# Designs tried in a protein design chat: VHH binders against EKC/KEOPS complex subunit cgi121 (cgi121). Part 122

Target 1, 174 residues: EKC/KEOPS complex subunit cgi121 (cgi121), of Schizosaccharomyces pombe (q9p7j3)
Amino acid sequence: MILPLFPETQVHVFVYENVSNCAAIHEQLISQNPIYDYAFLDAATILYKKQVYSAIIRALEDRRDEQMKTKTIHSEVILSLSPKTEISSAFRQFSMTKKSKNIVVVKIDSKLTEEEEFERLDKLVEGNRVEFSDEELQKLIDFKVLKKNYKLDPSTLENPLASILSSIALRGYS
Short names: E, the ipSAE of ESMFold2; O, the ipSAE of OpenDDE; V2, 0.75 times the mean of E and O plus 0.25 times the DockQ between their complexes.

## First folded at step 13 (VHH)

Design zb57 (from za5 with D101E; framework vhh_7yz9_2)
Fold by ESMFold2-Fast, scan of step 13:
Structure zb57 (fold): chain B 174 residues (1-174), chain A 120 residues (1-120)
Amino acid sequence: as target 1 above (174 residues)
Amino acid sequence: QWQLVESGGGLVQAGGSLRLSCTASGFTFSSYRMGWYRQTAGNEREWVALITKSGRTDYADSVKGRFTISRDNAKNTVYLQMNSLKPEDTAVYYCTARSYEKYGPTEDYWGQGTPVTVSS
C-alpha cells in the first residue's frame, strides 16, 4: 500500500486467525526482540481496513511532526487507534495479549518486500493468514470490545465507521 | 556527560499549582524535543506533555487545559506549569529529551524524576 501523503513509506498489513502462540509472541515483544518489530493488534478491536489506515496515517504524521509519544512507529500505531492519548490505556485496549486468538499485524518501513515479510511473519505466527479485507475483519471483531473502546452508543453502533475514524483522526479532541 | 535535573515537585493540596523545571546540560538543548512523563505507583511511565524544537506543544487528555509546557532555550530549561491539581496527578514526574531523525526518535535522555503529591 502507498499512502498519498507518505509515498516513500512502505506499509504492509497482515491478518491471522486461530493463532496458537500469542503468549510466545507477547514474551518476545516484552523483551523488545527486534525481529518482532511490528504492531501486533488484537483483531477483536478492528472492524475496518480504514480504521487501521487512519491509525497508520496519524502515527506517520506524529513522526513527521516530532510528536511521537512512544519509542517506535509501530507502538505509535497502537496508540493512534485510541481516542485518547493515554499510552497504557491504548495498549490495554488494542494490542494483542497472551489470550488473543486473532491478530492484525502492521509493518512500516519494511526493508523487505510484502512477500518476504509474509514468509518471515508466517514463521513467527502460528495461525492462518486471511485477506486484509472488511469482510474478514467483520468475522473477527468483538462488538462489545469495539463499543467500549470507542464509547459508541446504540445510534452510532449501527454505522460506526465515521465515529471511529473521527476518534482516531482527532485523538483526544472533540 | 549529559544531565537532566528536575526541580519544583512537592506536596500541594487539590486545586493548587506547582511549576516543574528541568535544566539540561551536555547536549544541544535547542535541537531536542522536550517532554514530561509521569509514573504512578504500580504503573508504567505515561506521557504527559511535549514541546517540539519549534515550540509546538501537545498534551495528554487527562491534563489538557490544566497543564502548560514551555521552554527557554537560553537557559536550557523546560517547564511544566501544573494548575488545578487533582489527587490522581500524584506521581513521580520525569523530564525527557528526544532527538528526531526522519525515521523517528533516535535517543531518549531521562532525568531521575521529581515527586509530586496532591492531597485531598
Scores: ipSAE 0.013, ipTM 0.496, lowest interface PAE 8.6, mean pLDDT 87

Design zb58 (from za5 with D101G; framework vhh_7yz9_2)
Fold by ESMFold2-Fast, scan of step 13:
Structure zb58 (fold): chain B 174 residues (1-174), chain A 120 residues (1-120)
Amino acid sequence: as target 1 above (174 residues)
Amino acid sequence: QWQLVESGGGLVQAGGSLRLSCTASGFTFSSYRMGWYRQTAGNEREWVALITKSGRTDYADSVKGRFTISRDNAKNTVYLQMNSLKPEDTAVYYCTARSYGKYGPTEDYWGQGTPVTVSS
């Protein structure tokens, strides 16, 4: 998709279910292997496509405005999902872990086409690739995790989209 | 050769104040975004505050309203004024300088850190 304020920025988002090698991927992320330069999110934390795009837009705004708190645009996407500006907290809330089963993977500024990134990621991730769609994400979400991460009450939880998007857009101003 | 030298850390009672300073040399200070991070034993470094080249500031939620970052380009120094200190603010505080290119941060410089201990 083309982002309104960042039309030159290449953005690809991938969803994998039933991933068996999350521990191995996590080890590569800790070692900062450049082959794994992506944002690896736990799908249990993502309910909507708009949630991911809002975090990407916020990260790109922070990059433009020289306000990135993390080292890479991909880690900034992870931070940008959080309503708080605490790096360790955001990573605990949204990053994939050794125990994750379903993941969302974001690539920004790829020099590869979407298809070439698919071929590369399919070699790194041992799981089933599914469509990046609200329908597929809603099969993978954990509502207890979502409620905790965005501090949703029961009245908000039934239709949380606006609350989640506001939390991402207004992160650091609450 | 670049250098970032922190000072002003130490022991303070809860509710007290400290002012940290970080003086830079070996690069064009006014062209860098300056910031402060902190690290407690067994944990990763956490961002605390930043100030851009234009003077725009941002703060971690845990310190917002209590800490103030500022810079003096004539002295190549960035400051962190810490008020209403809490025991959980106990950490080693690191000064950082960051340059930006089109695709994000290009260079990060880090100081050696200055310890802050807040007793109850």
Scores: ipSAE 0.462, ipTM 0.803, lowest interface PAE 2.6, mean pLDDT 90

Design zb59 (from za5 with D101N; framework vhh_7yz9_2; at its last look DockQ between E and O 0.78; V2 from the best seeds 0.79)
Fold by ESMFold2, look of step 14:
Structure zb59 (fold): chain B 174 residues (1-174), chain A 120 residues (1-120)
Amino acid sequence: as target 1 above (174 residues)
Amino acid sequence: QWQLVESGGGLVQAGGSLRLSCTASGFTFSSYRMGWYRQTAGNEREWVALITKSGRTDYADSVKGRFTISRDNAKNTVYLQMNSLKPEDTAVYYCTARSYNKYGPTEDYWGQGTPVTVSS
């Protein structure tokens, strides 16, 4: 989705499958290495492109409104995927871990074209790049994880998009 | 030379109330987003509440309806009124002051914390 409310904020999203070095990436993230300044998400938690864009929009709105709960825009994206306000659980549920196999990677405020950012990211991630699309995301999702993360009941599991997007947009309002 | 000093913590019975205060110095208080976080032993700090420089508030799910954040710019003080306290609210409470640029937080100040214990 195009981000009309944030037209000067350049965002790139990449998807990698069969990533062999998540443990190494994870160590760089805990070391706060600035080369790894991305949001690294576990693709097992992501079913839709709109899920990612909604979290990005929520994080950017909170930045604009000075209501961020975390220290960086990328960590705020991770929190924004969660239906709950608890920071530690959002990271446990949505962040890439050492055990992750497939990942979604978000860069906000990029100064690079998509191709240039891909070239940098390819040096960091040892995996197979796939299209950021609902079709590819559906191959990588774990529906048991999705159901638990968003508390989906059987009636919403056939088309959970509206429930998931509401959870992201309305976190903290009920 | 900035400072954030929390006070008002202590021991209280479940169902009781407590009011935390955080007094700021060494920066322009009215220009900062203020907030409260809390930390239990062995865990990371978690967000509790925030109040923007314009007075907008937001609350964590676990405290919504029970806690109220407010600010008094004339006294350089942010408050957290905590009602209907539960044992799960037991933590060290930290006051924060945050400024922003277009890319996000720039100055991020933290107090030393004030302990709150809620007994059953």
Scores: ipSAE 0.716, ipTM 0.896, lowest interface PAE 1.4, mean pLDDT 91
Fold by ESMFold2-Fast, scan of step 13:
Structure zb59 (fold): chain B 174 residues (1-174), chain A 120 residues (1-120)
Amino acid sequence: as target 1 above (174 residues)
Amino acid sequence: QWQLVESGGGLVQAGGSLRLSCTASGFTFSSYRMGWYRQTAGNEREWVALITKSGRTDYADSVKGRFTISRDNAKNTVYLQMNSLKPEDTAVYYCTARSYNKYGPTEDYWGQGTPVTVSS
């Protein structure tokens, strides 16, 4: 995907369901293995493609403006999904855990093509790739998790897109 | 060769103020984004505030309106003015310096930390 404000930045997003090796992946992330330099998100927290794109755009804006709070662009994507600026809270809210079953994986600034990244990730992730689409994401979301992460009331939960995007875009602004 | 030296921490009553300072050496201070992070016992290090080389500032939600970050390039020093202090602000505060290229952070430097205790 090509972002209008970041036309030279390559972005790839992958969705995996029924992943059996999340504990092994999590251990690689804790050990900071550079092969696993991706944003690994729990799909239970992601409802829309626009939600992921908004977090990517926010992270890229913070990189451009020299305002990143975390060490890598991928960890900044995870932070940018959160309505709060608290790093540990954001990671607890949105990161893949050892118990995750479905994941969303983001790669920024890949030197590989999308197909080459698919081949690489398919060796790391033991699960079924599905299309990155609102339809597929809606099958994997946990609405209780979504409500808690974005502090949604019952009226906004019926149509949460605008509230979620506003939370991501306005995070940390007065 | 690089060094960040923090000062100004200590004990203060709730509602009081403290000013932390961090003096840098061994790198071109004016080219770096400066920042403050804090860590409480048993927890991970959390971001507090940052100031870019152009002077843009950003703050964690928990400190907005109470803390002010500033820099003095002539003195190679970054400051954190902390007002209306609360017991939950008790932490070890760390000064940071970061350089960027178009792919993100290139160098990341950290001070040794300065303790701040806010009594109830």
Scores: ipSAE 0.630, ipTM 0.875, lowest interface PAE 1.7, mean pLDDT 90
Fold by OpenDDE, look of step 14:
Structure zb59 (fold): chain B 174 residues (1-174), chain A 120 residues (1-120)
Amino acid sequence: as target 1 above (174 residues)
Amino acid sequence: QWQLVESGGGLVQAGGSLRLSCTASGFTFSSYRMGWYRQTAGNEREWVALITKSGRTDYADSVKGRFTISRDNAKNTVYLQMNSLKPEDTAVYYCTARSYNKYGPTEDYWGQGTPVTVSS
């Protein structure tokens, strides 16, 4: 897809459930294998499409403004999900772990169609692809983790999206 | 041929101040975003402060109000004024230079680091 504010940057987002090889993927990420040049997120921490898009937009803005804190645009997406400025904290909160079962995969600056990118990614991820939708994300979310990551309380649980988006947008302004 | 050389690190008591310097050579200093990162043994490197080509600054929450980053393009030097230092600030501090492309990967240069130890 193309984001209106970044028309020259093609973005793809994929969701996988019941992934059996997250540990193997994690090892490749640690070794910085360029074939795995994606943002791998734990789906247990993602509730809305807009949450992911907001993080992507924030990362792209940081790149545009030469204010990226991390090494890659994909790592910046992970950081952008967090209300905190610490990189390590963001990764602990949102990145795929060896124990993850469901993941959201983000590709920035893709030169491929969505179908072509899927074919490439499908060789790396051993799991079932599901639709990138709020409905499917809602099935995969861990609300305990979500509440912890964004410090949600009873007053914000009625509309967690607003709180999440505010946290992402205002990161570093507290 | 490029180099980033940090200086100014050392031992300081809690509540004290240090000023780090990083001098660049071998590349067009004014074309790069400069920054300071820090790392402790066994941990990932964390960003501390950034300053863009235009002089816009940004800080990690842990150092806001205490640290100030600045640059002098005429001297090819970036500075980090560290006030009200805490034991938690103890780390090796690294200077970095980043060149941005409109699209695609960035180019990064890193110094060898200067150690900062804050005693309680």
Scores: ipSAE 0.863, ipTM 0.931, lowest interface PAE 0.6, mean pLDDT 94
ESMFold2 (binder alone), look of step 14: mean pLDDT 85; pTM 0.848

Design zb6 (from za5 with S31I; framework vhh_7yz9_2)
Fold by ESMFold2-Fast, scan of step 13:
Structure zb6 (fold): chain B 174 residues (1-174), chain A 120 residues (1-120)
Amino acid sequence: as target 1 above (174 residues)
Amino acid sequence: QWQLVESGGGLVQAGGSLRLSCTASGFTFSIYRMGWYRQTAGNEREWVALITKSGRTDYADSVKGRFTISRDNAKNTVYLQMNSLKPEDTAVYYCTARSYDKYGPTEDYWGQGTPVTVSS
């Protein structure tokens, strides 16, 4: 995917449902296996494509401006989803866990094509790939998790997009 | 051969102030982003503050308005001025130097850490 503000940056986003090996993936992430250098997100936390892209754009802006708070661009994407600049809190809120069932996987700066990344990920992830679309994401979201992570009230939950995007864009200002 | 030498840590009472210093050698300080992280026993390191080579600053929400990061390129030194200290600020503070290319961080250097204890 091509981002208007970062046209030279390759971005791939994949969605998997019914993943059976999240515990095994989590072990590889804890051991910092470089094969698993992706942002692995719990799909229960992601409602919109724009939510993911906003976090990616924020992470790329921080990298451009030399303001990354974490070690890798992928961990910076996870941080950027959070409304606050608290690294450990962001990872607890948005990262996949051993108990996750549906995941969103982000790859930035791939040297591979989307098809090649897909083939690699299909070997790492034991689940069903679905389209990265608002329709598919809305089947996987947990609104209780979303409400907690973004501090949403009942009226905001009816149309949370603007609130979520503002939280990501204004991270560190409130 | 690079070095980051931290100083200025110690014991201080709640509401007090400390100034941490970190002096770099063995690399071109002026082109590195400098930062401070902290760690308490049993917890992951957390980011506190950073300053880019152009002088732009950023702060963790927990310290914003109380801490100020600055740099002196002539002295190859980065500073963290910590005001209105709270017991929760008790940690080992680490200085870090990071260089960037278009793909992100390329060099990542860490100091040995300096302890800060804030009594109630």
Scores: ipSAE 0.451, ipTM 0.796, lowest interface PAE 2.7, mean pLDDT 90

Design zb60 (from za5 with D101P; framework vhh_7yz9_2)
Fold by ESMFold2-Fast, scan of step 13:
Structure zb60 (fold): chain B 174 residues (1-174), chain A 120 residues (1-120)
Amino acid sequence: as target 1 above (174 residues)
Amino acid sequence: QWQLVESGGGLVQAGGSLRLSCTASGFTFSSYRMGWYRQTAGNEREWVALITKSGRTDYADSVKGRFTISRDNAKNTVYLQMNSLKPEDTAVYYCTARSYPKYGPTEDYWGQGTPVTVSS
């Protein structure tokens, strides 16, 4: 996908299932190891490709407009998935944890090709890479987590896409 | 080398006003986004307001309509005008400056903080 307002921005998204080293990755993230400068998301929170793209677009808009609330573009992607601007809450809701098993990894402004990023990530992540597709994401989602994070009621849960995208786009503007 | 010096904090009654000032030195002030964060004991720092290099502003929902951020590039100073203060606004207020390098994390500078106490 080409981002219409950000055509020069390199964006790569990777999905890993059955990750065995999430605790080790989490320790590297809290120590702010620059090798791990990616957005590591719990796949239990992501249902659609458009959900991830909407958060990326929002983060890039906030960077363009000098309105980032977090320190890196990758942490801004995590914040942008949340319906609210509370940073710690967003990280609790969407970030990979020590107990995560499936993850979505986002890289923005890569100096590397997609293949080179994959080779690098494959050394950091002990899991099976799968296609970044709605079909694969739907195998990894936890609907109880999704419902809680986006405050979905039973009427929207069957087709939550519009509600999720609206929550991301209108974060902080209610 | 760099420094951010906050002033203007203190004790104020609910419904009152305070103006915080933050003067920067040791970096090119006009090239940085300026902002204010606040922190209460036991809680993480929360964003309050920001002003871009071009003067565009943004505010947290909790302070929108009550607080106004502004900057004076000639004086290397950013201000936070706080009106209609509530006890919930009691916090240590931190001035911050942020640059946006092309690659890597933002370059952030933080002040030492200035306490604001709003009594009921």
Scores: ipSAE 0.011, ipTM 0.405, lowest interface PAE 9.5, mean pLDDT 87

Design zb61 (from za5 with D101T; framework vhh_7yz9_2)
Fold by ESMFold2-Fast, scan of step 13:
Structure zb61 (fold): chain B 174 residues (1-174), chain A 120 residues (1-120)
Amino acid sequence: as target 1 above (174 residues)
Amino acid sequence: QWQLVESGGGLVQAGGSLRLSCTASGFTFSSYRMGWYRQTAGNEREWVALITKSGRTDYADSVKGRFTISRDNAKNTVYLQMNSLKPEDTAVYYCTARSYTKYGPTEDYWGQGTPVTVSS
């Protein structure tokens, strides 16, 4: 993926369904194993490709501006999905858990091609790769989780994209 | 060898004020982004305020309008002025220093922490 504001930054996004080893992956993330340096998101929280891109752009802006709140660019992506600035809450809301079944994986600063990252991730994730597309994401979303995370009412839930993107882009700005 | 030494914590009544200080040594202070994080019982460490090497500031929503971060490069010191304190601000406050390259943050330095207790 090519981001116009960050053309030299390599970004890859992967979607896996029916993942059987989320508990094992979660333990590697807690132990901060550098092999697992990715943003592992629960697909139940992601409705659109633009939602993920907006969080990536926000995280890259914060890195550029020396305003990252978390330790790594990948954890900053997770924080950037949240409408709030509280780190622990953002991770509870969007990060993969031991009980997750479908995940979205983001890699930033990769020096590898997308195909090489697929090969690496296929060894770490026991699940089925699917296309990173709005169609596939909409099969995996949990609208109850989405509504809670972004505080959507019934009227905004029918067309939530603008509300979600505004929450991500305007988090922490006046 | 680097050091970050916090001071200024203590007990204060709700509505009161405290000023925290953090003095740095062993690295080029003026080249680092400085910040304050806090940790409450049973919770992970959360960011409170950041100040870049150019002086640009950012605040967590919970403290915006009540806390002010500032730095004095001549004294290698970062400050947190805390006004209108609430019982929910009770925490151990940690000073942090972070260096940035074009590839992102390189190293985080952390102080030992200073406790702040706000009584109702």
Scores: ipSAE 0.407, ipTM 0.788, lowest interface PAE 3.1, mean pLDDT 89

Design zb62 (from za5 with D101Y; framework vhh_7yz9_2)
Fold by ESMFold2-Fast, scan of step 13:
Structure zb62 (fold): chain B 174 residues (1-174), chain A 120 residues (1-120)
Amino acid sequence: as target 1 above (174 residues)
Amino acid sequence: QWQLVESGGGLVQAGGSLRLSCTASGFTFSSYRMGWYRQTAGNEREWVALITKSGRTDYADSVKGRFTISRDNAKNTVYLQMNSLKPEDTAVYYCTARSYYKYGPTEDYWGQGTPVTVSS
């Protein structure tokens, strides 16, 4: 995908359901294996494509402005999903865990095509790939998790998109 | 020496079906992920379908619901069943094999390709 504000940046987003090896992937992430240099998100936390894109854009803005709080662009995407700037909290809220079943995987700065990245991921992820679409994400979301992560009240629950995007854009300033 | 040999391509009318086969030799077929790519003139190869050594399948959005990939380890053969063919499916189809190791691909094998033409 090409982002209008960052046209030179290659971005690939993959969604997997029924992943059976999340514990093995999680162990590789803890060991900081460079082959796993992706943002691995728990799909239970993602409701919209725009939610993921907003976090990517914010992370790229922070990198451009030399204001990243984390060591990699992929960890910055995870941080950017959180309404607060506390790194460990953001990872607990949005990162894949050993118990995750459905995941969203983001790759930034790839020089590979989407198909080539998928082939690499196929060696790492044992699950079924589905389309990165609002329809597919809606099947995987956990609304209790979403409400807790973004502190949604009853007035925003009917249409949470604007509140979520605002939280991502204004992280640390609201 | 490894070898991948595709067959089953040809000319078919829109709405028709074709079954492509790819037979492997020179490596332990059951240990490899198998896949299909296609290429039209002037374009890069695009991924179509894959099947892992465990039998898990995945498809490009453009063919999902119409194409089915399968494998027969006893015959060292991977298949692509193509239904409801469209003129846009016209391409040379390539069989691929890739070894499965946890930390990235160790090697790729490619066949020579089989042409598929879908008319009208």
Scores: ipSAE 0.000, ipTM 0.088, lowest interface PAE 19.6, mean pLDDT 82

Design zb63 (from za5 with K102G; framework vhh_7yz9_2)
Fold by ESMFold2-Fast, scan of step 13:
Structure zb63 (fold): chain B 174 residues (1-174), chain A 120 residues (1-120)
Amino acid sequence: as target 1 above (174 residues)
Amino acid sequence: QWQLVESGGGLVQAGGSLRLSCTASGFTFSSYRMGWYRQTAGNEREWVALITKSGRTDYADSVKGRFTISRDNAKNTVYLQMNSLKPEDTAVYYCTARSYDGYGPTEDYWGQGTPVTVSS
């Protein structure tokens, strides 16, 4: 995919369900294995494609403006999903854990095509790849997790998109 | 203001031993992964050893079996025990403190460096 504001930046997003090796992947992330340089998100926290894209755009804006709060663009994507600027909280809220079963994987600045990244990730992730679509994401979301992460009340939960996007866009302002 | 102060460097003959110490101030030491890097004249800094908050250690292949990293959280100090030293170990050794958010270091603190010279 191409982003209108960042046309030179290659962005790929992948969704996997029924992943059996999240603990092994998590260990590789902690050891900073460069093969695993992706943003690994728990799909229980992602309801919309626009949610992921908004976090990516915010992270790219912060990198462009030399205002990143984390050391990597992929960590900045995870931070950008959170309505708060605290890094540890954002990772607890949105990143893949050893107990995750369904994940969303983001790659920024790929030197590979989307199909080549598919081939690479399919070797790293022991799960079933599904389409990155609102329909598939809605099958994997945990609404209790979503409500807690974005502080949604019962009326907002019926149509949370605008509230989620506002939380991502206004992160760090108030 | 944060500080990392290295000590214990010096001149030693090949086959000898040195123990480097690094004392931290200005941040919560126990929350950081501690490590050692070294730099030889004209080269980039290279990683030597690390120790996690839980005490798990890891080493560069060039020093495995010869160097041991340890920490004392009560003293805000990390140590590098260097045994069986080789002339190739001659470098300025830097202490580093890193916080980690799971996908990369978020804070990266460096000491001033302590020189180690290993004679043939």
Scores: ipSAE 0.005, ipTM 0.154, lowest interface PAE 10.9, mean pLDDT 84

Design zb64 (from za5 with K102S; framework vhh_7yz9_2)
Fold by ESMFold2-Fast, scan of step 13:
Structure zb64 (fold): chain B 174 residues (1-174), chain A 120 residues (1-120)
Amino acid sequence: as target 1 above (174 residues)
Amino acid sequence: QWQLVESGGGLVQAGGSLRLSCTASGFTFSSYRMGWYRQTAGNEREWVALITKSGRTDYADSVKGRFTISRDNAKNTVYLQMNSLKPEDTAVYYCTARSYDSYGPTEDYWGQGTPVTVSS
């Protein structure tokens, strides 16, 4: 995938359901094994493709402007999903946990094709790959988690896209 | 200020062994995950091995069974024992120190690198 504002940046996004080895993956992420250098997100927190792309764009903007708050572009994507700038809170809200069952995986700056990254991830993730689409994401979302993470009120809950995208784009602005 | 000082690199024949050392100062060594990466000209840095603060180790597939990482917290030093060296192991080897909390990496330190050349 090509982003209009970052046409030289390779981006791949994968969605897995019914993942049985999240605890093992989580241990590798905590040890920062570079084979696992991806943004591993809990699919319970992601409702739209645009939500993921907005976080990727924000992370790439922060990297371009030398304003990254985290040590990798992938951790910056996780931070960028949060409406707040506190790193540990963002990871708690959006990152895959040992108890996650469905995950969204983002790779930035890959020198591999999407198919090659898929073959690599297929060895790491014990789950079923599904299409990265709004339809598939809406089967995996937890609306209680989404409401809490973005502080959605009843007026925005039925059509939250604009609120979510604004929260991502305007993070850190008062 | 923090420092990571690598030593033990050099020239060796294929099938030989080298032991790399990395001594840390300026931070609490025992609280950091230590690791080794390597880089050849024109290529990205490649992970080689890591050791957690509890002593758990992990290795890249290309070096499993040949390399051993260890640490000595009393000496603030991490080691990489490299056995059965191959020409493809020729690279500059970098020592790394990283701090983690439950949500990921928090601090990152890198050494200047030590060259290893394996002749065929």
Scores: ipSAE 0.000, ipTM 0.155, lowest interface PAE 12.6, mean pLDDT 83

Design zb65 (from za5 with K102D; framework vhh_7yz9_2)
Fold by ESMFold2-Fast, scan of step 13:
Formats: structure tokens, sequence, C-alpha cells
Structure zb65 (fold): chain B 174 residues (1-174), chain A 120 residues (1-120)
């Protein structure tokens, strides 16, 4: 995918369900293995494609403006999903855990083609790749997690898109 | 002001041993997770070993049982004891220091690397 605001930036988003090796992946992430330089998100936290794209755009804006709070663009995507700018809290809220079963994986500025990233990730992730679509994401979301992460009231939870996107776009301005 | 200085690399025969050292200055060493990575030409850096500020260690499967990471906070130094070396261990070895309060790196320091060549 090409983003209209960042047409030179290559972005790839992958969704995997029924992943059996999240503990092994998590170990590689905490060990700083550069082969795993992706944003690994728990799919229980992601409801819409626009949610992921909004976080990517915000991270790219912060990089462009030399305002990144984290060391990597992928970590900045994870931070950008959070309605607050507390780094450790954002990662606890949105990143993959050892017990995750479904994940969303984001790659920015790949040195590989999309096909090569597909082949690479399919070898690293022991699960079933599914389409990055609102329909597939809505099968994997946990509404209790979503409500907690974005502080949604019962009425907002019935139609949360605008609230989620506003939280991401206005992060760090309040 | 910060610095990571690696030493101990060199040429060794298969089955031999080497001890790598990395001395830190300019930051509070005891508060950082220390680690070792390696890189061969044309490939990305691969993680080898880490040691947390509390002394917990982890290793890549390829080196587990052969390499031992340790730290001496009084000397601001992390070590990698490499035993039963194999030709595939040939690489440039890098020391890293990281603040570990989240899963993405917030403060990440790298040394310049020390070459290790293992002959058959």
Amino acid sequence: as target 1 above (174 residues)
Amino acid sequence: QWQLVESGGGLVQAGGSLRLSCTASGFTFSSYRMGWYRQTAGNEREWVALITKSGRTDYADSVKGRFTISRDNAKNTVYLQMNSLKPEDTAVYYCTARSYDDYGPTEDYWGQGTPVTVSS
C-alpha cells in the first residue's frame, strides 16, 4: 500500500490468525533481533484498517517532523495507536504478548519487495495469513480490550471508529 | 560522552575458545540490559545473547550451551565467553546497551564491532 500523504514510503500490513509461536516471536523481539524489525500487534486491539493506517500516518508525521519518541518507526507505530504518549503503557496495550493468538504485523521502509516480505513472514509466523480487511479484523477483536485501551463509554463502543481515529490523530496535543 | 568499546576478537581454530569484552562509559551501566549481536557480510545483524540488569540471561538457539554472557557492574563491562567455536560463528560481534522499560528500544547504544574468524 501507498499512503497519499507519504507516497515514497512503502507500507505492508499482514494479519495472521491461530498463531502458535507467539512466545518464540516475543523472545526475539525483546532480544533485539533485527530480523524481527516489524510492529507486532495483538489483533485483539485492532478493529479497523483505518485504525492501523492512522497510527502509521501519525508515526510517519512524527518521523518527518523529527518528533519521534521511540528509536524505531515500528515502535513509533505502536506508540501512535495509544491515546496517550506513555511508551511502556502503549506497548502493554497494543503489542503482541507470549499468549497472543492472532496478530497484525506492520512493515515500513522495507528493503524487500512485498512478495519477499510475505515469504519471510510466513516462515517466521506459524499461523494462517488472512486478508487485511475490516471483515477479518472484526473476527479477531476483543471489545473488552478495545474499550479499556481507548476509554470508550457504552454508547461510543457501539460505533467507535470516529473516537478511535480522533484519539490517534490528537495524541500528544492534549 | 557515552562509549562502548569491544575487545577480544581474533582468529581461532574450530573447537577453540575466545572471550569478548565490552566496556561502557558515559551512562549508568548497571541500569541497562547488555547484549551481543553478530553480522556476516550481506546479512542483517542477528542476536546472540543478552543479560538483564538483574542478571537473567538468554541465548540464541545456535549458541545455547556454547556461549556464556556475564557482566561486572563494578567494571562497567559485559563479557561473552565463546566455547566450542564453529566456522559458522565467523562474524563481526557487536556489543549493545539498552534501557528496557518497554518492548521497543527507547535508548539503544551500539559498539563498533570486533571481528571473529573461526578456521576449520
Scores: ipSAE 0.000, ipTM 0.150, lowest interface PAE 14.5, mean pLDDT 83

